# Designs tried in a protein design chat: VH-VL binders against p53237. Part 2

Target 1, 242 residues: p53237
Amino acid sequence: MSSTVISLAHFCDKHGPRIISVTQSAEKGTLGEELLVPDYPTESYCESCLLQFPEESTRSMRCFIEDVPFITTQYSSIRYQLLNSIIKRAFSEETMIYDNMPFIFFDDLRGLNLVIGFKLYDENARGNERRYCFILTVDSRSHDDSMKMLSEHWNFIIGGFDKMIAYIKNIHKSEFLGKNKTVENNLETLNNNAFIGSYLRANKSKFGRNLVSLTDDKFLFVRIHKWNSFLLHTVMNENKLP
Key: E = the ipSAE of ESMFold2; O = the ipSAE of OpenDDE; V2 = 0.75 times the mean of E and O plus 0.25 times the DockQ between their complexes.

## First folded at step 2 (VH-VL; framework fv_anetumab)

Design N45
Fold by ESMFold2-Fast, scan of step 2:
Structure N45 (fold): chain C 242 residues (1-242), chain A 119 residues (1-119), chain B 111 residues (1-111)
Amino acid sequence: as target 1 above (242 residues)
Amino acid sequence: QVELVQSGAEVKKPGESLKISCKGSGYSFTSYWIGWVRQAPGKGLEWMGIIYPGDSDTRYSPSFQGQVTISADKSISTAYLQWSSLKASDTAMYYCARPTYKFSYFDYWGQGTLVTVSS
Amino acid sequence: DIALTQPASVSGSPGQSITISCTGTSSDVGGYNYVSWYQQHPGKAPKLMIYEVSNRPSGVSNRFSGSKSGNTASLTISGLQAEDEADYYCSSYTSSSTLVVFGGGTKLTVL
C-alpha cells in the first residue's frame, strides 16, 4: 500500500514553483494534529502564493470522513523536501500545455505523480497568466502498486480534477468579465483610447493575485479542501482491506 | 515492441480441463491489466474478465464468474484462462487484450486462441 | 452481457458515408469521454480504429471519425471502400468493477 497526497502548486513570478496547498490524511481514529500548522511566518510568501481561508488567521483546515482526519495546509514539515522536488519537476515538463491533459512521472525518490495543469488570466502577472497544477502523489517505491491504484481510480481522479478546474476557470472567467465590463463602460464614457491606456496603468496593482482574488470566492480553498479530502478518502477506502 | 502472443488452437472433449496462455512482451507486464474476451462462432465480443499481474487482483464479468479462472505468472509475463470442465458451449475464439491504464481502450490484442469442444 | 446498443447491420455503396451509433447510459458513454471503436475482419483479431471518442491511431485512415452526443457515440466512415466491409464494435469505460463494456456489434456491408 502507499501514502497518497494531493497538492495545488503554481509558478510564482518571484519564487518559481511553489506549493499553495497540500491535502493529506492521518491515521484513522486519530486527530491528525501532527499535520496541523497553527502558525508559521508568511513573510516569505507573496500575495499570489498564499493559501487563504475565509478566517484570515487560519493556516490549516481539517475535516473528518469516517473517523479519518484530512488536513490542508500550505507548509508540510513532514513532506517538504519531497513535495518541493515534485513541483519543480512538474513545472519543468516541456510537454505540459496547461489544458487539463494529465501527465505522469515516476522515480524512486518522488514516487508516482499525476499532474494536471491549467492557466488563469492575471493582469499583474508576467505575460498576463498564472500557471497552476494539481498533483496526486502516490508516495510508494512500488511502481506496480502505484500504477494499479492510479489505473483503478483513473476516471474518478481525472473527472474530479477536471470538475474542480472547470469550476475555478468558470468563476475566474465571471470575475474577469465582470471587471472588464465595468472598465469597458468607463472607457466608453471617456472615448479616448490613449488616455484610457494611461488610466488603466495607473489603476493596476503591481502584485500578483492569489486564487481567492482571481475568483472572488473567499470559500475557494474550503471547497478545494473538501474536494481533495473526498478524492483521497474514496481512493484510500477502495484500496484498504477486503 | 509491445506484443501479446497466445497459445495455439485446442480441440477438446466435454469434461476435460484446459489452460490457455497469453504472453506479453515489450512492456512492463506487471504494470498493466490483461483482459480476456470471448467470441462464440458468428457472435459478438463478450467481456470475460481482467487481471492485474502485479498482485493477481482479478475481476470477472458476472456471466463468467465461477465458469473460468483467470491467473498470471509474472515471472514469465504470462496470463492464463482456465476451465476445470469444458462444455460444448465453450467453443469460441478467445482473445487476450491489454487495456490502457486509463481503461479508455485496448491498445494491443493477441491473435486469438480457437477452442473447439465436441464429442 | 452487452450494455451498449448498436444497430445489427448498416450498408452503403462505394464513395458514400455511413454512421454507426453506440448508445449507453450516463455511467459509461454519457459519463466519460472514453469510447473506442474496433474493426474486425473475418478470422482476425479486432483492430483499434478510434479511441477516446474521436482520436485516430497512427495508420488509421482519416475517412474514419468519431463523435459523441449525450449517451450516444457515433463512428462515421466517409468515402466507403470495399475493404471497410467488416464488423464494428464500440467499447466504453464503465464505473463498474469490470471497467469496460462492449457494444453488440454492427456488420457493415459495402454493396
Scores: ipSAE 0.000, ipTM 0.432, lowest interface PAE 16.3, mean pLDDT 80

## First folded at step 5 (VH-VL; framework fv_anetumab)

Design a1 (at its last look DockQ between E and O 0.54; V2 from the best seeds 0.66)
Fold by OpenDDE, look of step 5:
Structure a1 (fold): chain C 242 residues (1-242), chain A 119 residues (1-119), chain B 111 residues (1-111)
Amino acid sequence: as target 1 above (242 residues)
Amino acid sequence: QVELVQSGAEVKKPGESLKISCKGSGYSFTSYWIGWVRQAPGKGLEWMGIIYPGDSDTRYSPSFQGQVTISADKSISTAYLQWSSLKASDTAMYYCARQPYEFGWFDPWGQGTLVTVSS
Amino acid sequence: DIALTQPASVSGSPGQSITISCTGTSSDVGGYNYVSWYQQHPGKAPKLMIYEVSNRPSGVSNRFSGSKSGNTASLTISGLQAEDEADYYCSSYTSSSTLVVFGGGTKLTVL
C-alpha cells in the first residue's frame, strides 16, 4: 500500500475536527478490496460529516490508474487512529488561518503532513462559516525522504489542491448567490479573512450541512476522489517512498 | 450573556432518587454540548459525561456509565443529571458546563449543585 | 486511557512567575493538543483560563499563558498576584477512549 494518503477534513460544529473522506492507494495489480469497507467506525456522524456519493448506498469509490487501485472512504481502515490524530493537529491553533496557505508538520508518529485549509460561508453554521482542510499525509518516519518528495512535487501538489479548493469555492459561491444575492460581499470577505474563535459564536439555532448541499454538486466527492487519485498516482510514480 | 444556572442544593438519604437540572441561556442551547463534572468534598474534578441537546446524543465516562443518567429538554434549554438510587459516595458538588464541540473544553460553568447523601 | 499528572502544590511570591505542569501518559498525541486549564477558587465554580494549549478566552488576564512540550503542558502565571491563589486543573481529551480527563489539580499559594 501507498504510504501517501489524501484526506478531506472539516471542523464540525457538533463533533469538532472530523474526517470526511480519505483517498488511499493499494498495491498495483490488486483490487484494493481491503480498503473498500472500513470495519470499525467509532465516531458518530452528522450531516456535515458525511461522505455522500450520487448513489446513496455507495460508501466508497474505487478507480484504477495504470493498474493501481485508488479508494476513497469515509475513514481509513488501516490508518484510522493516525489520521484522527492528524486532523486534531490540523485544526489546532496552528491552522486557524484558512487562506490556502500550506501548513506543514512532521513527527515520528504522524509522519509528514501538508495541510491546506479553506472556509465556506454558511449562515447555518456557527460563526457563519464551515471550515475544511485537505491533508496530504506521507506516512514515513524519514523526514528527509518525505520532505524531498514534497519539495520535488511542490508546485504540482499545491496546484492540485488549489484547483480543488477553487472549484469548491466557486460552485459554492454560485449556489449561494443564486439563493442569497444580498450577501455577495460577505462571502468574499469570509474566504479571505482569518477568524480566530469564530466557531464559538452562536446567536441562533444552527445545524449541519453537507458539502454536496453547500455546493449543489452531487458529484463533488466523485470529483475529489478523481483529483486525489490523480495527485497520488503522479506523486507515487515519480518518487516512491519506502 | 451566556449562563448556566443549576438547581439548588439537595439533601438526600441513601436509596432515594434525584434529578438535578442545568438551564442554559444566552446562546443556542441545541448547538452546544453540556457536560457534567463531579467534585467530591476536598477532591478534584471528575468528568461524568456530556449530552448534545440538539439530538440527545450522550457520552458517559466509564466510571459513571450505568450509575447516572444524563438527559436534556431542549424546549426549556435544560440539561439533567439523575440517580435512581443515591449512595453516600455520591455526596459531592456537581457542575454543568458548556462545550463548543464533542470533548472540547468547558466554558462557561454553572454555579454547581451540592448533593449531600447521608443516613 | 490518558492520565494527567500535576504537582500537588506550587507557591510563589507576588510579582514572580510560576509554572504548573500537566504531564500526560496517553499515546494519543493528537488528543493531548487539546489541553485546557481551569482556575477554581474555594467555594466557586471552575473558570476556563486556557484552551487548546495556549489560547486565552476573552476576559482572562494576559498574565496567564499556556504551552506544551512533548507530553507536558504548562500553565504559566506571570506577575503573580494574591488573587491568583486557587486550585488549577488541566484537562485533555483522548480519542482512543473517547474520554475527557482532568488532572489531579494543583494548589497555588501566594506567599
Scores: ipSAE 0.707, ipTM 0.860, lowest interface PAE 0.8, mean pLDDT 87
Fold by ESMFold2, look of step 5:
Formats: structure tokens, sequence, C-alpha cells
Structure a1 (fold): chain C 242 residues (1-242), chain A 119 residues (1-119), chain B 111 residues (1-111)
């Protein structure tokens, strides 16, 4: 395995597919500083596309697991074009169902990719939903070797993604119900198909929203960083030792 | 019903300015891109550029960069295509069309504005 | 040059099936699934027939279908009818300019 990364991406109402974050490891015993200073475009940011940490000036995060540095950034100068190509392919695959069912694709350009998509309800989004996915990318020269690695870690990675997705969905549901208490009560009290349909068609302003806002959790991306770092570290350790 | 209605045909002379319009209705105008497509007489379709009326983010095909100006007035749900100095080679049908994201498909299309530039 | 390649013309008889091809590269048709197809009758605006390779918008007959293999996308029209006589254009996302490119168009004649 040459290089394995985990990405979080979404389908932006304005831009189409966009990377929100990528988690990578650096060599054990180093500080990973080269990954903390990515060259990436500074033009045109959208609220829904931004990686947002609690400290407003922070644009990356680093942690260490057994002296291996793990870094999360929004863009990677080394892999930006590759990851951008991967997400544009992933969101257009017919097997992307957004029901937490995983799928894989492979080609010589993009390597092997394990994808799990999910949706969050948001009346401020076009179509009242925002689409996301987590992607494990194995950037390897060999399809058979990459597939072997993926098959040996399949249940672990899928289980890990499922847990993070479930967490995000649960805190989003809690935030949405709390913020829209009156709407929830009306739907529960006046359950009539025609009446509910009319109420749900009410005009709403459309604008981009960050996952932090959708979950009301300013530490969300810190949690994602630490979880993805744990997943990558576990996969790397098991493959490193026979 | 989602509609894009364009301004009427124009007959102009070389060197004159022109601004044609595309009015959207039946959808959230600020939540979609408006693209402009040129079709010279007897020729195929050429993508010219796009605008996102919500924030006026504007992109041009390299072939048309500096040749035209794309703009929008979201308060009246209208996009514009503008020339400061028309050339005879600008004679064509010009379509506006809605795109769901910056490289998305085109649906619906306006009915087209025929621009004829001759002495 | 980023134009997609289409045959200049195709023809078929009523009731037959025909296929119109749209060939690009790995930077567009081959690498992604953002191909669309448009029908244009003489003097009329184009109409979206297929988007994202194979999706049919509401109001488009199920006689129209789209697919792709490798660097080539295909529009298939089954049960040809006289009303299908028109020009057909493909379009695709391209990573070379991060923009959209059209094919040169195909004139379909129903004999």
Amino acid sequence: as target 1 above (242 residues)
Amino acid sequence: QVELVQSGAEVKKPGESLKISCKGSGYSFTSYWIGWVRQAPGKGLEWMGIIYPGDSDTRYSPSFQGQVTISADKSISTAYLQWSSLKASDTAMYYCARQPYEFGWFDPWGQGTLVTVSS
Amino acid sequence: DIALTQPASVSGSPGQSITISCTGTSSDVGGYNYVSWYQQHPGKAPKLMIYEVSNRPSGVSNRFSGSKSGNTASLTISGLQAEDEADYYCSSYTSSSTLVVFGGGTKLTVL
C-alpha cells in the first residue's frame, strides 16, 4: 500500500462535488510539517464547502498516534487534482444511493476507492437535502494488491464510516428538531398528507450551510479528524506487521 | 412552470453596443447558474460562460473572455449578455439556459435571441 | 481543441433503433459521468433529452436512452418516429478547463 487517505466530500448546490477535508499520515517519527503547508487555490470559498475548526484562524489539524502524525486539511497540493477527480466520479456513479450502502470503483487514474454516501435534510438546500460521502482512497499501482488490502479491512472501514455517519445524522436530527420545534409539533399533530405537503412547500431562503452549523457542534471536524486518524492508523498497523 | 424568456431579435451595425436579456421565472433564480450558448448560422453550439445570480460569480469560456460581459440583476430575476462593440462575426442565435451546478446540464433553455450585425 | 466527436449524420426508418455516438477522452466522457444529450429541431431551442449519462428528465419518451463505455457515450432512440428527425448534441464536463464542452452535432434523418 503506497498511500491511503480518507476524505469527506459533498455535492455543493453551486459548485457540484467538492472536498471538505482530507486526512493523511506522515512518516513515523516526523512532525509532518510538509502536509501542514499545502499549496491550494485561495479563490472563491463557499460556506457549505469550508473546513471549519473551533479556532477561526485554524485551517488544519494534526495529531499523533504512536509517533505517527495525522494531518487533516481542506486541500492537498500533492493529491488535490486526484481527489477532485475522484469525488466528481463518485457522486455521479449510479451505485451512489445515499443510504449508507458502500460501493467501490477502480481505474488506473484514480486508484481504488471505497465510498459511503449519506444525506442530511436541510430546507435551506436546493431539493431540501445535502449530499455527502466519506471516501477511503488507496493510491496504489496494483488493482489486485489494493483490492486485497481493502478486502482484509472491509468490515473495519465500513463499520468506522457507519459510526461517524450515524453520529453526524443523530446530532443533526437533534439540532434540527430543537431548532424547528414548532414545525415538528405541527407535523405530528396535524398529520394529513395534503396538509403536510402544502406546509412543506413553504418558501425558504436557499444558502450554503456548514456541517458545523447543521449539527451545532463546533468540534465536529475535530471529531472527524481524530476518528479518521484512528481508522487510518489501525489499517496501517495491521498491514505493517505480518 | 420553469421558464427563461429572452429579449427580441436585434439588427445592429458593426461597432454598436448591445445588451440582451434572459428573465427567469418559476424557480429560485439565485440558486442556479445561467449559462449563455452561441449558435452561428448553420453551426453547432458553443458555450460562452455562466453566472451565479446569487453572488454574481461569473466564468467565461477562453474563446469569449474579454469579448462579452455576462451580468445579472437578481431583484428582477434577469441575466444579461452584453457587447461593447459588435462585429459582423457576432451574427448568431444566442441562448440562455439554466444549469444546476457550475458544469451541469442545460435545462430549460430560453427561446433564443437572434442578433444580426451588418452594415 | 476539446470538442467531442459525433458523426455528422445518421439515418433510420420508422420503427427502427439508432444510436448516436459521442467520443471524447479520459478528461471528459471517459473519466466522468456528466454527459448530457440535446435535441434541436430546425428553428427551435435545444431540449434536454438525457443528463448524467443515462437519466431521463420528466416528459422525455422512454424511447430515448443513454449509456457510455470507455471514452464513448451513446444516445439510443428506439422505435424511430418522424418527429425524432432533428440535430442531436452531446455535452460533457471536462477537467481540462473545468468547464463544459459540446459535441459537433449529428443530423438524424428519418427515412
Scores: ipSAE 0.681, ipTM 0.851, lowest interface PAE 1.2, mean pLDDT 85
ESMFold2 (binder alone), look of step 5: mean pLDDT 94; pTM 0.953

